# Ledger of designs, part 8: VHH binders against p21908

Target 1, 324 residues: p21908
Amino acid sequence: MEIVAIDIGGTHARFSIAEVSNGRVLSLGEETTFKTAEHASLQLAWERFGEKLGRPLPRAAAIAWAGPVHGEVLKLTNNPWVLRPATLNEKLDIDTHVLINDFGAVAHAVAHMDSSYLDHICGPDEALPSDGVITILGPGTGLGVAHLLRTEGRYFVIETEGGHIDFAPLDRLEDKILARLRERFRRVSIERIISGPGLGNIYEALAAIEGVPFSLLDDIKLWQMALEGKDNLAEAALDRFCLSLGAIAGDLALAQGATSVVIGGGVGLRIASHLPESGFRQRFVSKGRFERVMSKIPVKLITYPQPGLLGAAAAYANKYSEVE

## First folded at step 1 (VHH)

Design E6 (framework vhh_rezetamig_d1)
Fold by ESMFold2-Fast, scan of step 1:
Structure E6 (fold): chain B 324 residues (1-324), chain A 124 residues (1-124)
Amino acid sequence: as target 1 above (324 residues)
Amino acid sequence: QLQLQESGPGLVKPSETLSLTCTVSGGSIDSSNYYWGWIRQPPGKGLEWIGHIYDSGSTYYNPSLENRVTISVDTSKNQFSLKLSSVTAADTAVYYCARGDIYSSEWYDAFDIRGQGTLVTVSS
């Protein structure tokens, strides 16, 4: 059956027609992207998508939402849309829907993803296990964290706010970075380090530590300078970012008993070439007496172009597999 | 892993047309969520955006280069190309092909994937 898959972020919403059957996603159609500020509501964007498609929309929707999905009224910081889950079927004139957090959708996508879209980063180059726990994390505007449990031919997604756990410094430089960031944020979550803006936080702290004048840079320019090696301090900030990404990936895997780790998100893709040459692996495995256990955990990177859309469709297929 | 790879001549004579191709592997360029384009960096200078193309075929070019530049896409080959006419020594640069998401306000989508770069020297 056809469904409408939707990936709703802060400033954009992506739509696609997906074909689902027997708990599987068979296909995703062409993606259509709308700026949320240019449409007064999800309903109006939905109608615009139907107009573009030139035929009636399916009476089923799968929605990935870039925020918590448990509540009567859902809002996002940069998105004027207001969602009321209880009225979605009436507002969109549909029979069924699934509404999931955006990183929960990424986890659903991993469950359905072909191994060709999971590039190897470190550890043994083995396929994701058919049984057990897979930890999924991805830096973006924040730090998304979810876990996937596969058991007895089924899977379950554990949606979390794991990006908001505490930053744990592991060396003297990180002690100094934490001290600087505590002055700004008080409690410093790992997301303050491992996110797009997190590179800027590291950069600013390093500038203060080194006594170097800080230049006001937007995040895009800073990331470009770091990745291209144009600025020694920006490059050092990226090196620290990769170390901390490895450390938190390992900690999350330990906390959930994961036997595989998957990195997602646009920042993950951007640093893909840097990760194997970085301190990521060293920090991932350096867990004291568990080092040998950690060294056996494969780490993969999502390369699928639209994991949110795939994941939304996958969540619908998983939920409604018994009634199709 | 999505990879972009530039190819084309490393040496072009003044007044001729520079032609570069970008080959995309590990993903498809047939997507409305991304634009595909070209950036260059002359020796000792900053990054300069040349232009980009959408899946619809719509192109947007740097106004300073608009009359000299053409970007095209071939979805069957998973490639996109740059043609820059009437080149001069000022066009000597490392040329990168890149993916961006212009519809997103999320900073991490801007110029999120680029090729390793190819040096093009304009010289007689």
Scores: ipSAE 0.000, ipTM 0.120, lowest interface PAE 19.6, mean pLDDT 85

Design E7 (framework vhh_rezetamig_d1)
Fold by ESMFold2-Fast, scan of step 1:
Structure E7 (fold): chain B 324 residues (1-324), chain A 126 residues (1-126)
Amino acid sequence: as target 1 above (324 residues)
Amino acid sequence: QLQLQESGPGLVKPSETLSLTCTVSGGSISSESYYWGWIRQPPGKGLEWIGHIYYSGTTYYNPSLENRVTISVDTSKNQFSLKLSSVTAADTAVYYCARQDSLYGWEPTYYYMDVRGQGTLVTVSS
């Protein structure tokens, strides 16, 4: 059956026709992107998408929303659209919908993703397991964490707030970084280290530790300098970031009983070429007597260009897979 | 029922200090559950986070603005305030005060800012 898949962010919304059947996403059509500021509502953008399609829209929608989805009225900063889930079917003239948070959509996408969109990072170069637990984490504006349970031809997404567990320092430099960040944040979550702003936090702490004068850049410029290798301190911060990403990926895999790990998110994609050459693997496997177990866990990175759209369609297919 | 409202001068001269106050009504800022903060949007640009404050007085600032920004709370008036020193034309923006759930951390995750003010335009011009 055809459904309308929608990925709604702050400034843009992406629409596609997805074909779903028997718990699977068979295809995603060509995406249409709208600037949310140019359309007074989701309903008007929906109507415009229907006009572009040139035929009646499917009576089902799958929506990835870049915010919390538990509420009677859903709004995003810098997006004029207001969603009321209870009235959504009436407003769009549809029979069914799913509505899921954007990182929840990424987790659903992993369950349906072709292996060609999962770049190998470390461990055995094997496909994601058909049974068992897959840990998924993605640095972005924060740190998204979820896991998948695959069992008996079905899967379940477990959304978590795992980005807010404690940062565990593993060497004396990280002890000093933690001490500096405690001055600002008191309790230091792993998200303080592993996120877009986290590179800036590491950078600032390293500068303070070295007693080096510095002028802080905005996050975009700092990331660019770190990736280009033009600034020794920024490059050192990126090295520390990759080490800590490996450490937390390993800890989450242990905690969740995972036999595979997937890295997603905008920052994950940004560091794709750096990650395999970084200290990620060393920290991922260095779990004492469990090092042998950790070395057998494949780690993949999402390269699919619109995981939110795929994930929205996947969430719909999963929820309605046994409905005839 | 919770409402946030910005107040302060809409015009500030270059080199002066921009001062804004956010008045919270329908709820208390003395809450362990929330950070209270400021964000701005310059004309034709995206949102920029300025900083957050916890009811205890602990502050978190955008590193790009850290040397110019001070955020404070007044629990007796149920208000929090922004001071931004040495302003230039680049500080012209609509300024919003906002509440962020502390469960999701202090980082400017706009998705978890569940209540914000209507915004106030501040123009920096002589």
Scores: ipSAE 0.000, ipTM 0.097, lowest interface PAE 21.0, mean pLDDT 86

Design E8 (framework vhh_rezetamig_d1)
Fold by ESMFold2-Fast, scan of step 1:
Structure E8 (fold): chain B 324 residues (1-324), chain A 124 residues (1-124)
Amino acid sequence: as target 1 above (324 residues)
Amino acid sequence: QLQLQESGPGLVKPSETLSLTCTVSGYSISSSDYYWGWIRQPPGKGLEWIGHIFYSGSTYYNPSLENRVTISVDTSKNQFSLKLSSVTAADTAVYYCATHGLEDYSGYDYFDYRGQGTLVTVSS
């Protein structure tokens, strides 16, 4: 059956027609992107998508939302849309919907993703297991963390707030970084290090430690400088970022009992070419006597271009799966 | 109990600088628990984030406004302020001061506390 898959962020909303059957996503159609500020509501963007499609929209929707989804009224900063789950079917004139947060959608996408969209980072180059736990984490605006249990031909996504656990320093430089960040944040979560803004936090801390002046840069420019190697301090911050990403990926795998790890998110895509050559692997496996266990865990990177749309469709398919 | 209260002129002439102050009560602004920020709502439109400041002086601004906006903090008065230069009729809005909590939930854009809002009209 056809459904409308929607991925709603702060500034943009993406729409596609997905075909789902028997708990699977069979196809995902062409993406249509709208600027959220140019449409007064989700309903108006929905109607615009219907006009573009040129035929009646399916009476089912799957929505990934870039914020919390458990509440009577859902809002995003710098997005005028107000979403009320209880009245959503009525407002869109549909029969069914699923609504999941954006990283929940990423986790569902992993369950349905072809191996060609999972680039190998380290560990054994094997497909994701058909049974067992997969840890999923993704730096973006924050740090998304989920895990996926595959068992008996089914899967279950467990959304977490694992990005908000404490940053654990592993060497003397990280002790100094933590001490500097405590001046700003008191308790320093791992998300303060592992996120788009986290590169800036590391950069500021390194500048203070080295006693060099720095200028506040927007995230995009700082990431460009780091990735292009045009600034020694920015490049050093990226090196520390990759080390800490490896460390937290390994800790989460240990805590969740995972036998595979998947990295997603916009930052993951930015560092795709740097990550395999970085200190990620060193920190991922350096868990004392568990190094042998950690070395057996494959780590993959999502390269699918619209994991939120795929994941929304996958969540719908999973919820309405027919047992046969 | 943390409370926020906006103050400043309700009428500003075009091309002038809009200046608002937020008074924080029941909590120290010198805390690392919050960023201190400004948001606005133009008539008939949604909320727009303007920017926020940490007590140390670190500022983060909406890119659409960053060339016109300055946020400053006065820890001695337990206050923070907004200056928006070169105002036009498009800057007419209800302005709120708000806390931008240090992130403990998956939603990066949650505002924990907000003032009552103050209407600022840009008119001759």
Scores: ipSAE 0.000, ipTM 0.121, lowest interface PAE 16.6, mean pLDDT 84

Design E9 (framework vhh_rezetamig_d1)
Fold by ESMFold2-Fast, scan of step 1:
Structure E9 (fold): chain B 324 residues (1-324), chain A 124 residues (1-124)
Amino acid sequence: as target 1 above (324 residues)
Amino acid sequence: QLQLQESGPGLVKPSETLSLTCTVSGGSITSSEYYWGWIRQPPGKGLEWIGHIYYSGNTYYNPSLENRVTISVDTSKNQFSLKLSSVTAADTAVYYCARSYRGWSTLGYHFDYRGQGTLVTVSS
């Protein structure tokens, strides 16, 4: 059956027609992207997508939403759209829908993702294990964390707020970074370090520690400077980012008994070429007596261009399939 | 290391049956952990899952192709094969054989190894 898959972020919404059957995604069609500021509501964007398709839209929707989904009224910062789950079917003139948090959708996508979209980062260069727990984390505007349990031909997504656990400093420089960030944020979550804006937080802290003049840079410019290696401080901030990413990936895997780790998100893609040569692996495995165990865990990076759309479709298929 | 290799005719006439074989080396097809299947990519289009098989002979087919597709397995030769009947120009594509985990969806994007692909052109 055809469904409409939708990935709704802060500034953009992506639409596609997906074909699903018996708990599985058969295909994902061409995507259409709308700027949310240019459309007064989801319903109007839905209608415009129908116009582009040139035929009636399917009577089923799968929606990935960039925020909490367990409320009567759903809103996003800087996005004018307001969703009311109880009235979605009536408002869109559909029979069924699923609504899932955006990083929950990424986890569903991993369950369906071809290995060609899972680039090797470190650990054994082997396919992800067929059974057990996969820890999935993705830096973006924040830090998404989910876990995927695969067992006996089925899978279960464990949605978390793991990006909001505490930042744990592991050396004297990180002690100083943490002290600086406490002045601004009080309690410092790992997301304050491991996110798009997190590179800026590290950069500012390093500038203060070294007594170097600091100018506020936009995130895009700072990331470009760090990745190009043209600024020593920005490059140092990126090195610290990769170290902390490895540390938190390992801690999350350890806490959930994961036998594999997958990194997602736009920031993950930006640093893909840097991760294998960074301190990521060293921090990932450095878990005391568990170092041998950690060294056996493959770490992969998602390269699939729109995992939220795939994941929304997968969540719909999973919900409406038979589970023994 | 595990290697999958497609073989079969690169040219098929309209209305005839497309037949491809996948030879698996460096690993056994007689494995409870994996499905073995076929995917294709028409020129200028995305990947399309065709179907796959468990070593026991159980098959799973894309519903849009179900009436035309047959996948079979020969565990003694460590091979599996695809037959697609009544082909048209729309069946022109690069065909890949692939392995996927039994614990994942049997359809779509979870294939962990694939062959290099073989171009099949449907032309008179």
Scores: ipSAE 0.000, ipTM 0.102, lowest interface PAE 21.8, mean pLDDT 84

Design F1 (framework vhh_7xy4_2)
Fold by ESMFold2-Fast, scan of step 1:
Structure F1 (fold): chain B 324 residues (1-324), chain A 122 residues (1-122)
Amino acid sequence: as target 1 above (324 residues)
Amino acid sequence: QLQLVESGGGLVQPGGSLRLSCAASGFTFSSYDMAWVRQPHGKGLEYIATISSGGSYTYYSDSVKGRFTISRDNAKNTLYLQMNSLKPEDTAMYYCARDYEGWSDTYLFDYKGQGTQVTVSS
């Protein structure tokens, strides 16, 4: 059956026709991207997509939403759309929908994606297991964390706010970074370190520690400088970022009993070439007496270009798989 | 529509005092922790103070502890910052912010107002 898959972010919404059957995504059509500021509501963007398609839209929708999905009214900070799940079927003239947080959608996508879209980072170079827990995390505007339980031929996605657990320093420099960030944020979550803006937080703390002048940089410029190796302090901040990413990936794997870890998100893709050469692996495995256990956990990176759309369709297929 | 509207800023001499106010609307004010943050010209955002939803707990950055007092009036949907013993380094744009500790994005606050300028000079 055909469904409309939608990935709603702050500034853009992406639409595609997906074909689902028996708990699987058979195809994902060409995406259409709308600027959310140019459409007063999801309903109007939906109607525009129908006009562009040139035929009636399917009476089913799968929606990935870049925010919390419980509650009567859903809003995003950079998106004027207001979503009311209780009236969604009525407003779109559909029979069924699924609504899932954007990183929950990424986890659903991992359950359905081919190993060719999972680049190897460290640990044994083996396919993701058919049973057990896979921890999924991804730095972006924040730090998304979810896990995937595969059992008895089925899977379950657990959406979390794991990016908001506390940052645990592991050395004297990280003690100093934490002390500096406490002046700005009171409690310092791991997301303050591991996110797009987190590179800036590390950079500012390192500048203060080294006694060098800090000048205001936007996130885009700072990431460019760090990745190009054109600024020693920015490069140092990226090195610390990769160390802390490894540390939190390992901690989440321990806490969730995971036997595999998957890194997602746009920042993950940007640092893909840096991760294998970084301190990521060292921090991931350095868990005291569990070091041997940690060394057996494969870490993969998602390279699929639109995991949110795939994941939305996968969530629908999983929920409405053919039942007697 | 969620709105936070700051007021009470201005020019003040070192050692002076100001009281900032933030009028909140479009959400259940009494259900959220609230915060004040500031941004000096050309620099990043700095956390100043937080007050719990019921007003029973407050937290301050070390730079303002003992000089600033955060308070709230849930009946009036208003947040306050009493600023005493002001220093030139307190010069910044001051923002009222809703502090949602269960947020899914990377921002410390799920919403921040337009701000009110405080200048401490001469």
Scores: ipSAE 0.000, ipTM 0.133, lowest interface PAE 18.4, mean pLDDT 85

Design F10 (framework vhh_7xy4_2)
Fold by ESMFold2-Fast, scan of step 1:
Structure F10 (fold): chain B 324 residues (1-324), chain A 125 residues (1-125)
Amino acid sequence: as target 1 above (324 residues)
Amino acid sequence: QLQLVESGGGLVQPGGSLRLSCAASGFTFGSYAMAWVRQPHGKGLEYIATIDSSGGSTYYSDSVKGRFTISRDNAKNTLYLQMNSLKPEDTAMYYCARHYSGDEIFSWGSTYEYKGQGTQVTVSS
């Protein structure tokens, strides 16, 4: 059956027609991207997508939302759209929908993704397990965290706010970084370190610690300087970022009982070539007496180009495949 | 439409004071940490100060610590920078910036965003 898959972020919403059957996503159509500021509501964007398609829209929707999905009224900080799940079917003139957090959608996508879209980072080069827990984390505008349980031919996604756990410093430099960031944020979550903006936070703290002046850069320019290696401070910030990413990936795997880890998100893609040469692996496995356990955990990176749309469609397929 | 409008700049003698204001619109001001940044003529952007969403925590660059004070009024959607003991080195275009771009988790977003033309501060005799 055809459904409308939607990936709603702050500034943009992406639409596609997906075909689902027997708990599987068979296809994703061409993506249509709308600026959320140019459409007063999801309903208006939905109607515009129908006009572009030139035929009646399917009576089913799968929605990935860049925020919490619990509650009567859902809002995003930088997006004027307001979702009311209880009236969504009525407003869109549909019969069924699923609504899932955006990183929950990434987890659903991982469940449906073949190994060609999962680049190997470290640990044993093995396929993701058919049974057990997979930890999924992804630095982007924030830090997404979820986990996926596969059991008896089924899977379950647990959406979390794990990016908001506390940053744990592991050396003297990280103690100083934490002290500087506490001046700005009071309580410092791991997301303040491990996110697109987190590189800027590390960079700023390092500049202050070294007593050198720095220029404020947008995230794209700072990341470009760090990746090019032409700025010593930016490169040092990236090295620290990779160390902390390894540390949190390992801690989450321990906390969730995972036997595999998957890294997603736009920042993950940008650092993919740096991760194998970074301190990521060292921090991931350095968990005291659990080092042997950690060394057996494969770490993969998502390279699938449409994880939010795929994941939304996958969530719909998974929910409705449970009914015989 | 997201908009930040800076005001309060001008010509001042060394040792003088100025208060900058930034009027924010098009977003939920009280949900974002805010910053002041400056750009001297012919140089890059320089960070000055940050304030969290509640106004409870502030951070300053070493060049202005003890001289400048960042504050906010969430009821008025306004960010302030009180500048005291001004030096010729403080001469720059001053911008208010929002910490977070609001882009999706799959994009990396911008840490700081300035929307206005800024406000010029010139410190000279």
Scores: ipSAE 0.000, ipTM 0.163, lowest interface PAE 11.6, mean pLDDT 83

Design F2 (framework vhh_7xy4_2)
Fold by ESMFold2-Fast, scan of step 1:
Structure F2 (fold): chain B 324 residues (1-324), chain A 123 residues (1-123)
Amino acid sequence: as target 1 above (324 residues)
Amino acid sequence: QLQLVESGGGLVQPGGSLRLSCAASGFTFSDYAMAWVRQPHGKGLEYIATISGSGGDTYYSDSVKGRFTISRDNAKNTLYLQMNSLKPEDTAMYYCARGLYDSESWGYPFDYKGQGTQVTVSS
């Protein structure tokens, strides 16, 4: 059956027609992107998508939402759209919908994703396990963290706020970075280090520690400078970012008993070429006496370009699966 | 006005080569990472290659690694994809895409793509 898959962020909403059957996503059609500021509501964007498609829309929707999905009224900080789950079917003239948060959608996508879209980063080059726990994390505006439990031919997504656990320094430089960030934030979560804005936080701390002059850069310019190697301090900040990403990936896997780890998000894709040569693996496995255990855990990177759309469709397929 | 215009697609035999071009306008081209993404008929988008604003860093999906080369000419505001050893599985609409660094849109590697150019690999 066809459904409308929607991925709603702060500034953009993406629509596609997905075909689902027997708990699987068979296809995703061409993506249509709308700027949320240019459309007064989800309903109006839905109607424009129908006009573009040139035929009646399916009577089912799967929605990934860039915020919490539990509540009577759902709002995003930088998006004028207001969602009311109880009235969604009436407003869109549909029969069924699923609504999940954006990183929950990424976790559902991993459960349904072909191995060709899971690039190998480190550890044994093996497919994701059919049983056990898979830890998924992705730096973006913040740090998304979710876990998949696969058991008895089924899967369960465990949504977390794991990006808000505390930053744990692992060397003297990181002690100094933490001390500097405490002056600004008091409590320093791992998300303050591992996120798009987190590169800027590391950069500022390193500049202060080394006593070098710096100017506040916007996130876009800083990431470009770091990725292109145009600035030694920005490149050093990126190196520290990759070290800390490895450390938190390993900690989350250890805490949840995971036997596989998946990195997602646009930041993950941007640093993909840096990860194998970075300190990521060193920090991932360096868990004292558990180093041998950690060394057996494969780490993959999501390369699928629309994981939110795939994940929304996957969540719908899973909910309406015939397997319990 | 932001525009990305792809060209260079066509029909080619297995083992052949094609070079795609993308002409960019309406923004400072060198400030953005750029990507090539493709969509086979009736299937989803596949991210195949990306290049940093300076051209110093590149990434390739495993399906094209060693066969395709992404490059850019910042003086001409043009992105290229050199495709060698083409396979029937490479048949798709190919899109030029502007890279995404806006944290509000981190679900995708790009924030804008062009109209596309069709590549068909057939004997």
Scores: ipSAE 0.000, ipTM 0.131, lowest interface PAE 17.1, mean pLDDT 84

Design F3 (framework vhh_7xy4_2)
Fold by ESMFold2-Fast, scan of step 1:
Structure F3 (fold): chain B 324 residues (1-324), chain A 124 residues (1-124)
Amino acid sequence: as target 1 above (324 residues)
Amino acid sequence: QLQLVESGGGLVQPGGSLRLSCAASGFTFSTYAMAWVRQPHGKGLEYIATISTGGGYTYYSDSVKGRFTISRDNAKNTLYLQMNSLKPEDTAMYYCAKEWDYGSGSYLDSFDYKGQGTQVTVSS
């Protein structure tokens, strides 16, 4: 059956027609992207998507939402849309919907994507396990964290706010970085370090520690300079970012008893070529007496182009699969 | 409303050259960094090159560094990829992408891309 898959972020919403059957996503159609600021509501964007397609939309929707999904009124910081789950079917003229947090959608996508979309980063080059826990994390605008439990031929997604746990410094430079960030944020979550904006936070702290004058750079320019390796501070900030990404990936795997880890998000894709050359693996495995256990955990990277749309469709397919 | 239309792909001999173009519409092109990404048949997505808003900063993956050049023409709302010394390993579908801003996307997508891309095949 056809459904409308929607990935709603801060400033953009992506729409696609997905084909689902028997718990599987068979296809995703051409995506249409809308700027949320240019459309007064989800309903208006939905109507414009229907106009573009030139045919009636399916009476089912799968929605990934870049925020908490439990509540009577859902809002995002950079998105003027207000979502009311109780009225969604009425407003969109549909029969069924699923609504899932955006990183919950990524976890559903991981459960349904082919291994060709999971590039190997480090550890043993083995497929994701058929049973047990897979930890999924992804730096982007913030830090998404979710876990997959596979058991008895089924899977369950554990949605978390794991990006908001505390940053734990592991060396003297990180002690100094933490001290500088406390001046701005008081309590410093790991997301303050591991996110798109996190590179800027590390950069500013390093500049202050070294007593180097600096001007605020836009985040895209800073990321370009860091990846190019032409700016010493930006490159140093990227090195620290990769170290801390490894450390938190390992901690989350330990906390959930995971035997595999998957990195998602656009920042993950951007640093993919740097991760093998970085301190990522060193920090991932350096867990005291558990180092041998950690060394056996494969780490993969999501390369699927639309994980939010795939994941929304997968969540719908999983919920409405036939029970045998 | 955002639209990215890739063109310029085709069949080329090893050692040859191609120039890809991406026509952008539906957003203020000059205010966003842009990227080229590729996907070989049956494989994952590969990051190829990025360019800053004004073109002053560029990044290249190690596999294409020295061979490919990314550029942009903000007056024409067009992104380019000049591909030189092409190898069979460069065979892939190539996609144009708009880099993220803190106010855009979810935790999952750091760039926007659209359409079917443009196919590059390097074969004798």
Scores: ipSAE 0.000, ipTM 0.161, lowest interface PAE 12.9, mean pLDDT 84

